# VHH binders against Thiamine-monophosphate kinase (thiL), part 6

Target 1, 333 residues: Thiamine-monophosphate kinase (thiL), of Prochlorococcus marinus (q7vei9)
Amino acid sequence: MLKEENTQEILHDLGEQEILNRLRKYMDYGQIDDDTALIKSYKKELIINTDMLVEDVHFSEITTNPNHIGWKAVATNLSDLACSGLEEVIGITVGLSAPSSTPWSWVDGVYTGIKAALNKFGGKLLGGDCSNGKQKTLCITALGTKGPLNLHRSNARPGDYLITSGPHGLSRLGLSLLLSDPITKSINVPNLLKEHAIKAHQEPQPPIKALQTLLKCKPYAMPWNAAATDSSDGLLEAIESLCRSSNCTAVVDHKNLPKHADWPSGKQWNDWCLEGGEDFELVVSLPPNWAKAWLKAMPCTKAIGRMKEGPAKAMWSNGETIQKAMDTKFEHF

## First folded at step 4 (VHH; framework vhh_7qbe_3)

Design s15 (from j3a with S100D)
Fold by ESMFold2-Fast, scan of step 4:
Structure s15 (fold): chain B 333 residues (1-333), chain A 120 residues (1-120)
Amino acid sequence: as target 1 above (333 residues)
Amino acid sequence: QLQLVESGGGLVQAGGSLRLSCTASGFTYDMGWFRQGPGKEREFVASISGSGGSTYYADSVKGRFTISRDNAKNTLYLQMNSLKSEDTAVYYCAAVYEWDTLDESEYDYWGKGTRVTVSS
């Protein structure tokens, strides 16, 4: 359940030992306990990332049930690892803090979602704990192996193709649909688009398959270097971050914006595609021959523009600077 | 319509050098060289960005071939040094002409090719 009920089994009544005993059912066989885990030696570089999700800051129980919260916590962390050249997920550790009045069903739901994501994307639940806190908070640390691909935002070069691994704006539309926003009621959103948008918001997919295809289709002659970033803060911000780090201009075509097939037409919907956020797709700058190979190998990818010499900014193919349309109130916070 | 015209092909002895040129009828962004040898499929040779700032080469030609361009003349060059019998092929110039045709992963325009024969 999304809301607490006074008559439900709560964490205070269970006590620490019982909570830990219930969490052990989510642990993989052979783990020592929730405080320590044994990791086998690896001859590869390792990458590690920590994300913290805080109630009313990073998630809301109005739009996302506990299973979705747990899924999102893992998926968003793995998206960060993918942008760093992830080869294989080793596992995660989970720190959960919640008020003593929290129902066990909420904690159970979160861990169910965490385990579902790991079953989908790979990795073991190496450890998990629950502690008393005033606000619900999830702290996920993920560990993976680094593959041969060196992904860095500064690797973009003039002449590169700018490509996205998938459509943008779906999570923003999903959020509005879940909140019953009047904006979404003013148009007839097709059922398939509604389903895809809600799922994108509640159950994001880290771009691991896109990354695997990108490295597999690399032409033999190309170096193991490319520029990539995630689009968690929106597509336009992702493009601009590549421009800043590489000191290049990005040229984007209006006609090539990475829209869902049923995406509405109009300026507002183009703005949501560019700035909506939480799409967790790869935004990649690639040499022409590698770009061609990836576009052919993975039809869900889309070439949206090119990189050229110039100031660190994004512009339309007609020469106009791409203007931010959504609230920029906290851009320099 | 964009037109690409290759020139500079011919007969050359092994170890020799040859310079290919490709003149475009208008401005192009990316340009590249591809080749097709007898009984083989067309293969990538080299590419250059619109500004000339980025270049890429097939492993078989690295260190021997140099791609360059003169944007004032709308001309692409391929300087071929230390030629081998394996380099015998028809060489094709290719270009990306329009930014709004990026939906396709292929080069937009191709020349008719220029023949290079390496003998002796």
Scores: ipSAE 0.000, ipTM 0.151, lowest interface PAE 18.6, mean pLDDT 82

Design s16 (from j3a with S100A)
Fold by ESMFold2-Fast, scan of step 4:
Structure s16 (fold): chain B 333 residues (1-333), chain A 120 residues (1-120)
Amino acid sequence: as target 1 above (333 residues)
Amino acid sequence: QLQLVESGGGLVQAGGSLRLSCTASGFTYDMGWFRQGPGKEREFVASISGSGGSTYYADSVKGRFTISRDNAKNTLYLQMNSLKSEDTAVYYCAAVYEWATLDESEYDYWGKGTRVTVSS
């Protein structure tokens, strides 16, 4: 704390009652004064997802400021709901734990990011708490209504188009740029690509618009079934997950990898597109007529390959198995 | 949750035309129009797929009514031409969870209705 020019309010100095009073501005009307939140009755099935974000595991203050952390916590949870056929976000609950030495500005920033995401994607802040803990942790539970789409990884069928809702690798490039990685310094990354990559890493967008357009494009005579997953663990893992759950082979074309227009050429950059992770795009297996309708309606979507009868694996159109080159998965234990 | 609001009803002479609108908020569903005339049960009029690529009509309105949608405006339309006294009814907008037949019991969301009166 700099006494003369830089005085920070920390949680210890504010105390419990003042912290609760300040959090009141983020809650929907009356909720902080009650132990329970009232949820409106819905005629549809409900879907629920819980994610835990832990400091130095899922986020870092080096690459993300507090509002990015709050935004990302909501956006990643809503991405999971979107891949389950989300119609409408009802709301979220937030469990926040932080050391008593944490500045109030950090907590305020996190909640500002949470509310910004809810304002953009829908939903209410149904409840939240703030507790003392050794490590900064966010636990978010999101509740939404299930729309008519039955999205299951096991719904992929031979003959389906394999489609992504947007480009892949941007979040990995953004992370590298934010860390001043020598790899990104060795190439001349165009300014537009830098901007898009950093935003993709710090402010991911759940594929809600892609899901809405997919629903709108369903041919009337088709059942409300499709195969979908998100690409949080990387595009290759997403494809392999669809293959394992549907017992089908995915055949991917090198020329159709879902790359940003300014994406660098070469094996390393193709590897980042396939395995970078944290892109939070929708990866979908669709019958040809539904696939063609979605591709026409939404220019950011790309057909990257086809599903075929065969063993549960991803392969290139030349017949070679797609080999994993990067370790992008977090280990909890 | 989806809410549907109908508009465009009114009094019209036989042989005239009316356009009904239904504004929906939220996701694009397969949608339909139903009507209930005085002393009658609710009956199917027309339906349209979420993409707008497929339409179905009751035989009584085929060739006279046209269903359409503008998904950018979240609005469903029913263009009614060559109106007959038998078309006098309260017209309801409806939306469906899954692919539905002509059965009203398969529709999950309903508007409050808009009244159409066709005078002779």
Scores: ipSAE 0.000, ipTM 0.090, lowest interface PAE 21.9, mean pLDDT 82

Design s17 (from j3a with S100P)
Fold by ESMFold2-Fast, scan of step 4:
Structure s17 (fold): chain B 333 residues (1-333), chain A 120 residues (1-120)
Amino acid sequence: as target 1 above (333 residues)
Amino acid sequence: QLQLVESGGGLVQAGGSLRLSCTASGFTYDMGWFRQGPGKEREFVASISGSGGSTYYADSVKGRFTISRDNAKNTLYLQMNSLKSEDTAVYYCAAVYEWPTLDESEYDYWGKGTRVTVSS
C-alpha cells in the first residue's frame, strides 16, 4: 500500500571517500588530496580571519537554506577582511562538521553557496574538512592580501565625517519577516522593502566595492590612514567602537540615520537601524575632503555624523547620549 | 564591459513551454528577467540572487515560470511553462551588482532581448 516516496542520501551511507569525491567538483585538481593547500608566494602583507557558524546559534533552517548558509559564511568573513584593508582574496579553508544523518543535499547546498560567493568576490577554495559532529557547524578561515590603506579604529580624528557604506536595519527586518514576527504584521511593509530585507539577511554582501571606491577617492596629499570597522554587531556598536579606540565623541543626527528609502518611521524602527546587526557595512571616519569624494563617487554611502573632541561616546546632535534599546542589553546571556 | 546574451526565444503554442538562457561574460551578483509586450511598458518577470538561494517572481508568472542559474557557466535560465498569449514579449536578461530590485533603473547591465511569441 504505502511506499517510500523519497529516500534521502545521508552522509553515513556515503562514507568519507565518497563525500571527498563529491566535494572535488568545488575544488581545483589536487587540493582535496593533500594535508595542506599550496599558495603562491606574495610580496604583500597578508591578513587572515576565522569565523564559526553554529546551527541554532548563527543560522537556522527556518531563516536560511543551505545555499544561504554557505554564502553568508564566506561573505561575513570577507567583511572582516574588508575593514582591515583587503586588496585581494587569496582563498578560504572550510571546516564542516555535521551529524552522520545529514542529507548530502545540505552539504552540496552549503558548498554551492560558498563557491558562488568566491566566484563573486574572489578567492579559491584552498581546502576543507568534513567531520562527524552532533551539531552542524561551519568554520571558515579566509586569507587575503592587504592593500596600501591602513584601517585602524584608532585613526578617527576630531573633525572627521562619520560615513556608512550602506543602509542599516535591513537584516534585522529580514529576520523578523522570515520568523513571521507579529510586529511586521502590525505595519504595512512594502514588497520591495520586504525583498531587500530578506535578501540582506540571507545573502549579505561584503563591502569590497565600497572599500575599493574609498581607496580610489583618497586625496593625493592625505596619508594612507583612515578609521573603519564593520557593523556586524550593529551600527551603534560600530560607532561606539570607533569612539573607544580613538578617544573621540561621535555626534549623529536623527535625520541622517542610514535608512532604506521605504523604512518605517518611529522609535522602534530607528532602534532597529541602530542596533539590528548583521548589516556588514563599513562604518568609516574620514577627513572632510576624502569624505566628500567618497560620498560623490558612491551614492549608497551616507554621512551620518561627525567626530569631535570629547569622551568616548555616541551622542545625538541635540546633546543627548544615544540610548540602547531594552532587547539588546542581554546579548551575552 | 560585461556582455549579456539571451537565447531560446521563438514561437510556441498556448499551454506550451520554452526555456530561455542568458550567458554573461563574467560572474554577476543578481540576475533577472524583464519583458516588454506589444503596446506595454517593460515589466519585471523574475530575479535570482548571487547564491541562487533566493528567487522573486511577478504575480502574473508565479507558479508557471522558474528562474535558475549555473554560476560555473555564468548562465541564467528561465523555464516558462503553461504559456499564455499574454506572455508574448521580448524578454531581457539583466544583471545588477547592487541590491536586487523590481525597478529596472537599478540594473547595471542589459542584454538586447530575445523574442517570445505565444500563438492562441
Scores: ipSAE 0.000, ipTM 0.338, lowest interface PAE 13.4, mean pLDDT 83

Design s21 (from j3a with Y97P)
Fold by ESMFold2-Fast, scan of step 4:
Structure s21 (fold): chain B 333 residues (1-333), chain A 120 residues (1-120)
Amino acid sequence: as target 1 above (333 residues)
Amino acid sequence: QLQLVESGGGLVQAGGSLRLSCTASGFTYDMGWFRQGPGKEREFVASISGSGGSTYYADSVKGRFTISRDNAKNTLYLQMNSLKSEDTAVYYCAAVPEWSTLDESEYDYWGKGTRVTVSS
């Protein structure tokens, strides 16, 4: 699973100037030679997000190789921008800290993954540095232009359809497969599902295409307003966040949970779909006419429920409150 | 050009039943019932999708009211059982038409309402 590491050269032996010289190949000519990057003047609103990724907190070399770490760092940041109405990625800056004993091949792998993600989703590597630190960390700031769509958690309205841009639970399943968790051995997971789950965990896709399709499907007379959030903390938390911000009740149909075609049946697997986390999909509340247009234009989207007048909570279509099964075990000291 | 016409309202004793109907002049996607009691804001009662596959109810009416539709007749129904004095209100039918005919948000078309009075 993990790629073989090249330990011939370590950061200590290269020194700061050689490290910066090698990073030059990932940047536009002249970018790395200065403390600042020049950005074209835009007449559009700009959106900015910063994420800190820390070894053994946000990523593990047991489950992800350096290329995957770099890809994931970009993809998760761009997912945050997508939930804010991203139109175009301008670029990113990278602050990398690692022990002086770290192989150059690890740094090279991370930047290779970063560039692969930028090549797919857009944007330039605007700047980067490398400093000595006891624990590996990545600090990524992403900058983009804001499109016409105003996405705010408070924009959900009674009558809206609740839609996800893609399936949920795959990253959680992928993590368990990569850790050889006994729970995944108790079921026969089809090979295609295994591949999709592992890829979802190691190489998430920010929902940029879903966002672009959403705005292209807007009916002529609808305002450029919708409610959206990401599902990085799990689908149920995303739904509850929309409910809290909009002061509405979400009604979810159990039969419409956004599962992969080969997803296992049963409460445990429904819980992973609702609470697994790190799926990085859009969770959107839309008026019915816009919702139906988006569902028709993009087969990977799924209507999972509706918003109605009521207290800020999520409930099943049978009237029962949706209860958390996974989070409650970790609230204690 | 969409018109909604409600019928079936009237006076009923507590614990009784009434069936409300709403006939649309054309095809509708989503339909719903809303109500406004004396001195209250308008509130959601129930909704049903165009296919009839999804239904949603306010907690106050869950288990007592049933929403249904007959698309061949372009008609929406609300079966109200075990009526309470607090159900006294003017009941409004609301609808969304086909995508291309909407001017703004999802419930652009409303009926004039039908009055339901529940006596103790």
Scores: ipSAE 0.000, ipTM 0.113, lowest interface PAE 18.8, mean pLDDT 82

Design s22 (from j3a with Y97F)
Fold by ESMFold2-Fast, scan of step 4:
Structure s22 (fold): chain B 333 residues (1-333), chain A 120 residues (1-120)
Amino acid sequence: as target 1 above (333 residues)
Amino acid sequence: QLQLVESGGGLVQAGGSLRLSCTASGFTYDMGWFRQGPGKEREFVASISGSGGSTYYADSVKGRFTISRDNAKNTLYLQMNSLKSEDTAVYYCAAVFEWSTLDESEYDYWGKGTRVTVSS
C-alpha cells in the first residue's frame, strides 16, 4: 500500500492525562500530579546530578532502541554520581520531551529501560513529566547518598598511580560496528569483542562496583581522599581533567593503555582507546599502597600511568605530549 | 626511546659483596632486577617503586640484597651481600610503567645485562 493510516498510538491522540496515567505503572510513589516526590530523611550528605540526553546528539535510534536510551540516561547520570563518592542511589526524576507524533511505544520503551537500570543499580523512580518538543530529549536528575570517600579532581599528587576501572574504546567500536563503518571491515573483529563493544555502547554500566571495591581497599592509615573522574568524554580528556585540577603532569605508556584482551593493534585503535568516549569508567589517581590494593582486589582495573610534578598536561613516557587525534568536539547551541 | 645500561658486574669470592648500577637515559617508573644463571630461565630478583617507597625481593635473596634508586641521577642500584655460588648469573635491569613484583612480562624496557660470577 502506497498510503496507510498510522496504526500506532501517538502522544497527540492520548493527551497529557492518559500519558501520565500510563506512566504511573513505572512510578514507585504514584504522586506525579503533585509536582513533588517525598523521600524519607537521610542522616548523610546527599549528592545530586542532572544530565540531558538529546536525539541525534547523545543517542540515535539507528544504534539504540528506546529501552537502551532509557538505560543509558540512568547509567550516564549514575556514573557522574559514582565519581563523586556515591554510596547509595536514592532515586531519579525524569523530564521527557518529544514530538506529539511520537509513538507511545517509544515512551513505554524508554521507561522500561529506565526501570531496568534502577532495578540493577538501585534507586526509585520518584517523579516524571512529559512535554511536547520538536526533538526527543530526556532530562534525568539523580539523587544519592555520599559515602566516606572524598573524591575530588584536585586530590591527585605527584607519585600517584593512574588507574582505570575497566577497558576503554569499546563504546566507540560498538558505534562503528552498529553503523557498519568500513574501518571495522578492514580488520577481523573477534565475535566476543563485537558483543562486548555493542553492549558497551547500548548498555553502559556505571562504575558503582569499582567504587565500592576502591573504598574497601583503602589502607587504614590513609585519609579518605582520592582523585577521580569518569571517562564519558574519553580517557585522554579524563586524564587531562585530573592534571588541570591537580596541577600535575600525567605520564602514560603505550603498552599500558587499558585495552580489551582482543583489541586490535595500531595507532587508530590506540586513538579510539584514548579518545573514543562513552566508556563510563572511573579514572583514579591513588597513592601506591592504595593503588596496589585496588589492582589486586579488582582484576578489571589497570594501572596506565603515574602522576609527577610538572605542568598540567598528559605526556607519553618518552616525554612527548599526548596529541589529540580525534575530533570529539560538539556544540550545545 | 628509553635505554637502560647496567654496570658493576664482575668476579667476586663467595661471601663477598658487589653493587650493581643501572642508568636510564630518561624518566623511569617502577624498576627491577632479574637474573639468568647458566642453563636456567630468567628469574626475578628485586623491584622498587618509582618513588622508592615500596620494595619486593625474591625469597632466595631476601635479607642479602638491597634495591635502591636515585631519581635525580636516573639510576637504580642493587647492593649484593653474602654472595653465594648460586648467585652467579647475568643480571638484567628492567623498567616497568605498571607496578610489578614477580612477573617479567610486565617490564617494558630491558638492559643487555651485566655478568656476576661468584667463585669458591
Scores: ipSAE 0.000, ipTM 0.164, lowest interface PAE 15.4, mean pLDDT 83

Design s23 (from j3a with Y97E)
Fold by ESMFold2-Fast, scan of step 4:
Parts: sequence; C-alpha cells; structure tokens
Structure s23 (fold): chain B 333 residues (1-333), chain A 120 residues (1-120)
Amino acid sequence: as target 1 above (333 residues)
Amino acid sequence: QLQLVESGGGLVQAGGSLRLSCTASGFTYDMGWFRQGPGKEREFVASISGSGGSTYYADSVKGRFTISRDNAKNTLYLQMNSLKSEDTAVYYCAAVEEWSTLDESEYDYWGKGTRVTVSS
C-alpha cells in the first residue's frame, strides 16, 4: 500500500568495498586500508599537527555544508602549522567516522572540500580511513616543513609592534547572519560585508601568505625570532596569550582595532571584533623595523598596538584593562 | 599569469540544453559566469566558491542553470537547461585568485568568451 523509497545512496547500502573504491579516487598515495604513506626524504625540520572535528561541537550542517566542513578541517589545521613557522605543506591524512546511514554525498562533499583546500594551500592527500561511528567526526593530521622563522608566544618584547594579518569579527558576523540572529536585524549590513562575513565563516583562509610575506620582510640584521599566535579563539584571547607567555603588557589603540572597512560602529561590534573567534589570522609581536616592512609589503596587515614592560595583561591606550564582554553578562546583581 | 579558456558554446533550440566549460591555468578561489546579450550590459549569471560549497545564481537562471567545478582539473562548468531566447549571449568565465583583501564584486581574471545562440 505505502512504499517508502530511499533515493539517496547511504554508506550501509554501498558497502565497504565500494566506499573504499570511491575514496581511492581522492588519494595521491597508497590504498586507504593500508594505513601507510611513503614520504620523500627532507633535509629540513618537520612540523606536524592533529585536529579532530566533531559534529555539533566543531561544525553544524545548518551553517556549513559538507564542502565547507572539509575545507575548514584542512584550513584550521594549516593555520596551526602557519603559527609554528610553516614553509611548505607536505600533505595530510584523514580519519573519517560517520553513521552507516550517512549519505555518500556527505562524504563526497567533505573530500571535495579537503582537496580544494589542498589545491589552494599546498600538500597531498597521503592517506585516509573511513569507519562506522555514532557521530560524524574528522581527524586531520597535517605534515609540513619548518622554515627558518622561530615563532613562539614567548618571543614578544617591550617596544614591539602588535600587528594582525587581517580583519577580525567577520566569522562571528557570518555565523550570526547564517543563523538569522536578531542582533544582525537591528542594523543594515552592506552586501560586501555580508558576503565577506559569510565566506569567512564557511571558508576560512589559513594565514600562509601572511607568514610568507612576514619572512620575506625580515631585516637582514634581525634574528629569526618573532612572537605569533592565531586568533581562532578570538583577538583578545590571542593578545592575552602573547602577554602571558612573554610576561609583558599589550597596549591596544582603540582607534586601530582591525575592523573591516564597512564594520558597524559601537561597543557591541567592537566586542565582536575582539572576541568573535574563528578569524584564523596571525597576531604577531615584531620589532619596529620588521613591523614597518611587513605593514608596507602587505596592506591588509594592521598595527593595533605596542608591547611594553608590565604585568601580563591587555590594556587600552587610556590605561584601562580590556574587559571581556561575556564575563559581565553573568552578573545577576 | 592566470589564463581562462571557455568552450561549449553554440546554437541550440529553445527548451534545449548546453554545458559550458572553463579551464584555468591554476587554482582559483571563486569562479563565475557572466554574460552579455545583444544590446545589453554584461550581467552576472552564477558563481561558485573555492570549496565548491557555496553557489550563487541570478534570479533569471535559478532552477534552470547549475554551476559546478572540478578542482583536480581546474575546470568550471555551467549546465544550462530549459534555454530561452533571452539566454542568447556571449558567456564569460571569471575568477578571483585571493579574496581576503579583494572587493568580491569585482573579478580579477576573465576569459575571452564563448557564444550561445538560442533559436525559437
């Protein structure tokens, strides 16, 4: 009488051999079930990073489709390598776990996004595995060569310029727009800002080009040492992390917050610039001559402040401590 | 440095289908199709993001045209179905190499175009 017909291919119906056959089309080396890849011998130090992305924790299909998820998985991992002085991406391995009811189109989309990111930023897909699991998860291990620059959060020094590689708050605004948050309905968001914000949230760019120009701009007599971190947890947290690791004070100029040209005015929007998260830009502490060279070579960079002797904290140029907006919202008195 | 080459244009009857291709000499972030009909200004048709995850369409082509890309081949496609006489135009492939500091309303690289003529 009633007929229920599933027209989507799901992993259960494909079976193990067909899944492995389809995944092999994405691989540059070996078989998926071999768990090994051969890597060319390198005369340089290697850096490695592993990130795990879990459904409903790190990604949501409401705001990001499978292609975006695959792109983000690679881009966020490569952002970590960039903050460690990456020179060249060698490649990645992918561990994918998903329920057997998952459509093949979801897996195909994820791998399409992964390959797109590798094509843009460099590296080969060295290997991957697919297993049955209760929740969708991606485990990306990325391998790269380390360049000459020694980046460490503890390398910030009094007198340094505090610089960002790009604008902050875009990913937070993009998320809000994708969720139709009432907060964004209170203002008229220009189309260019809206498009940049949504793209920044769905398809972030690791700061590899920013890192490459930073290396190229180093003054001859300067040591190969600088302080850097990424802003994945927000600009304010990135600044505070540099302060804690270097035991010095950051003085931020309110007028120099790294805002998009069309960014709204007001305290709430400044707070999103400082605390939004997922911007994946470099936050760098540099000696003045190196700082000036980088600012000239890469116009998207912005000097937002200076490092000085003092306690490990971030303050405004007027001498007040920079306060987290979320911390004040839990006061019930 | 970056080159875009379009192909697949031709004469087709109203209600028919055509598939356009555009091959880039290297990876591009965003790619799109624009068209210019007889006596008209150049107009946006469709675009696709670097991951292939986001697609955008002009209202006049929604539901009839599908944009897609094969990043392994550095190739962009436009599948055109249910063609109308109003779709008659030279179709241009366009690309953006880096978006983070670019005006997204403007594309950096353009092909020479491929001609589509829809007869009634």
Scores: ipSAE 0.439, ipTM 0.781, lowest interface PAE 3.3, mean pLDDT 86

Design s24 (from j3a with Y97G)
Fold by ESMFold2-Fast, scan of step 4:
Structure s24 (fold): chain B 333 residues (1-333), chain A 120 residues (1-120)
Amino acid sequence: as target 1 above (333 residues)
Amino acid sequence: QLQLVESGGGLVQAGGSLRLSCTASGFTYDMGWFRQGPGKEREFVASISGSGGSTYYADSVKGRFTISRDNAKNTLYLQMNSLKSEDTAVYYCAAVGEWSTLDESEYDYWGKGTRVTVSS
């Protein structure tokens, strides 16, 4: 009669002990005490980052299923580690809060996505907690080893190339397509672009391969220093962040915006490329010889402009200041 | 209306040397040399940043050619040593706007070219 393979078990009916027993099967290590994991000495510098994903702020079940939420939670955190010169992912811990009425299938889906991301990018699920809360929240702490590359936003210098590791705006377009936004119906979005945009929104890729290629391309005589940041808050914000931290001017050319091959033309679509957010690409300021090596080794990278002496701002090549046209979901104050 | 004028081309024996010059009528940021040999597409040879602090070479000329510039004279140079018959081409000077690239399509200004013939 009931064709569904899984009836809707909710967390309340399972109880705390059964929930913890089911989550244990996702863990890669035994734990010391309830919430601790033993980490052996690595003889390397370590980097650590904590990110929170909050329901109705960072994710919606309309646009992302639980598997996508778990994937994004790991991918976004690993993107932050990549911008700090990540060599190897050691592992993560997960703090999950959800209403007691939440289906177990939601929790199971989230952890399935978490494990899928770790299987692709590296690292162990070291431990975590599940607690009752009015709002669904994931708190991911990731730990990795630091490689030889010193990435700091303050390392940008006049004369540097500004390079992105990949195209921008895809996640914003994907979000609009998933929400059936009328603006995406005002143009004919090619099917390939539609598929790429939706996938970019639901399954972001931390720029680990871009980072690995960047360090392999470093010219021998060049110091192990560069400026980089994540474009999670949008390309323009990433560029402005480098300018603020390095106290220099970025000059960007409209013809060199990092757009998908099928990207629509026009100011609105350039604005989505600059400010859409959640693309999770590296935005890097590099000395020209290192920049050229990276551009040659990795075809998805794009030189978008240069750094020059001047006030901490982003400008178009025609001398006009780049104006912000969009408010991101992270800018409430 | 920036103008680029190349000079220094000519006939030279294999193993010899030539120095090409390119004078710009005004300020240029990034500059480069491209060449087109008989029956070939135009290809990148070398580039130099506006300050002269960064240089790039095609693998085929690396170690043999040296690019340099004199910004006081708005002049670009290409010192070509250990010339081979394969280096026979028309050499073009090019200038780019606010940033440099290895992509030919990014160069905004081009000279008329200077011919280099290397005898085997």
Scores: ipSAE 0.000, ipTM 0.141, lowest interface PAE 16.1, mean pLDDT 83

Design s25 (from j3a with V96D)
Fold by ESMFold2-Fast, scan of step 4:
Structure s25 (fold): chain B 333 residues (1-333), chain A 120 residues (1-120)
Amino acid sequence: as target 1 above (333 residues)
Amino acid sequence: QLQLVESGGGLVQAGGSLRLSCTASGFTYDMGWFRQGPGKEREFVASISGSGGSTYYADSVKGRFTISRDNAKNTLYLQMNSLKSEDTAVYYCAADYEWSTLDESEYDYWGKGTRVTVSS
């Protein structure tokens, strides 16, 4: 039955040389070999980020197929580059570790997803390696050029608008829908929201387009400085990170939370918007003139609050400190 | 909302050159060229990132066509060299605006097309 269910060879049967031969079709021209990549000289500053995705920690085959895993690995890494002022993606390297019992179709699917993301967002597959391991892991190193924007968490100033590049909570809702969580069955989730939530979880979009419009909207007289961070760990953590690095207070209005149009009402859903995680949007602190230009140029952006003089904390407009409401249970045993 | 207008098509001899232009009414991130020949399905030709730093080409046009953009003018270009009779098609400009809701292969906005005829 196993051979009828699994019509593809596993990695053990292929061996290292055949695996590398099959991966070669994904590699871009200009490679010296599979172990090293030649990168042409750039006159601009370079930015680099390494991120690791581990099976049952960062991805699950229950919620994502191999194509989605490969896409997500690239997209999440490019999101980190975007919050650092990315201008152009040069490329990535891929480190893959998997049990020898892994089907080739899984590896092929992952690389298909990787190439799909690179085709969408830019960059070349510069190389990588493959090794035997007890657990499936992907290690992506991404390289890009830095543009003129000096995006740093410490650049927030009193008077700035606090803006997000897109809605928050979608990935958390998508995860719950894919797991058939009873919570999502207790509400009637509209089809459009369901589609957007599942796509947000399986196929996140790095905020490169948001970054490009932000750059284009900068008023001539403004310095090339702004405060930004990503929201991979949740919107509230992103806001608190800006506050800590800039030593300012963020004031957020409940009415201004960045919700999808069809987002459910209530405390639970506000909590998912603030703390759900894996939305990979930019959270940006901008002076008013630049903020208003960006909000007008990009309809998916939303002003959620303001920065003011005060201690490094996030507070509601009523003066209460925003408290973490989602219970992070961590069991070692 | 966003409008795309192609220009530069026409009749050209095999081995000749032609430059297509596409003007957008506003800022776009990703832009590309697609074509549809007589009796054929529409196919990808080339694409360019918002910054202009990343370009992708169909195998059939690599080394012959060059995609570029002038962001100050919101204009996309396709320089077509060493034209072949097989390049005869209606060429369409496409742009991606609301990328957060898009599939990886989809473009939100399309022009009406410009005809290119390559004679023997």
Scores: ipSAE 0.000, ipTM 0.131, lowest interface PAE 18.8, mean pLDDT 82

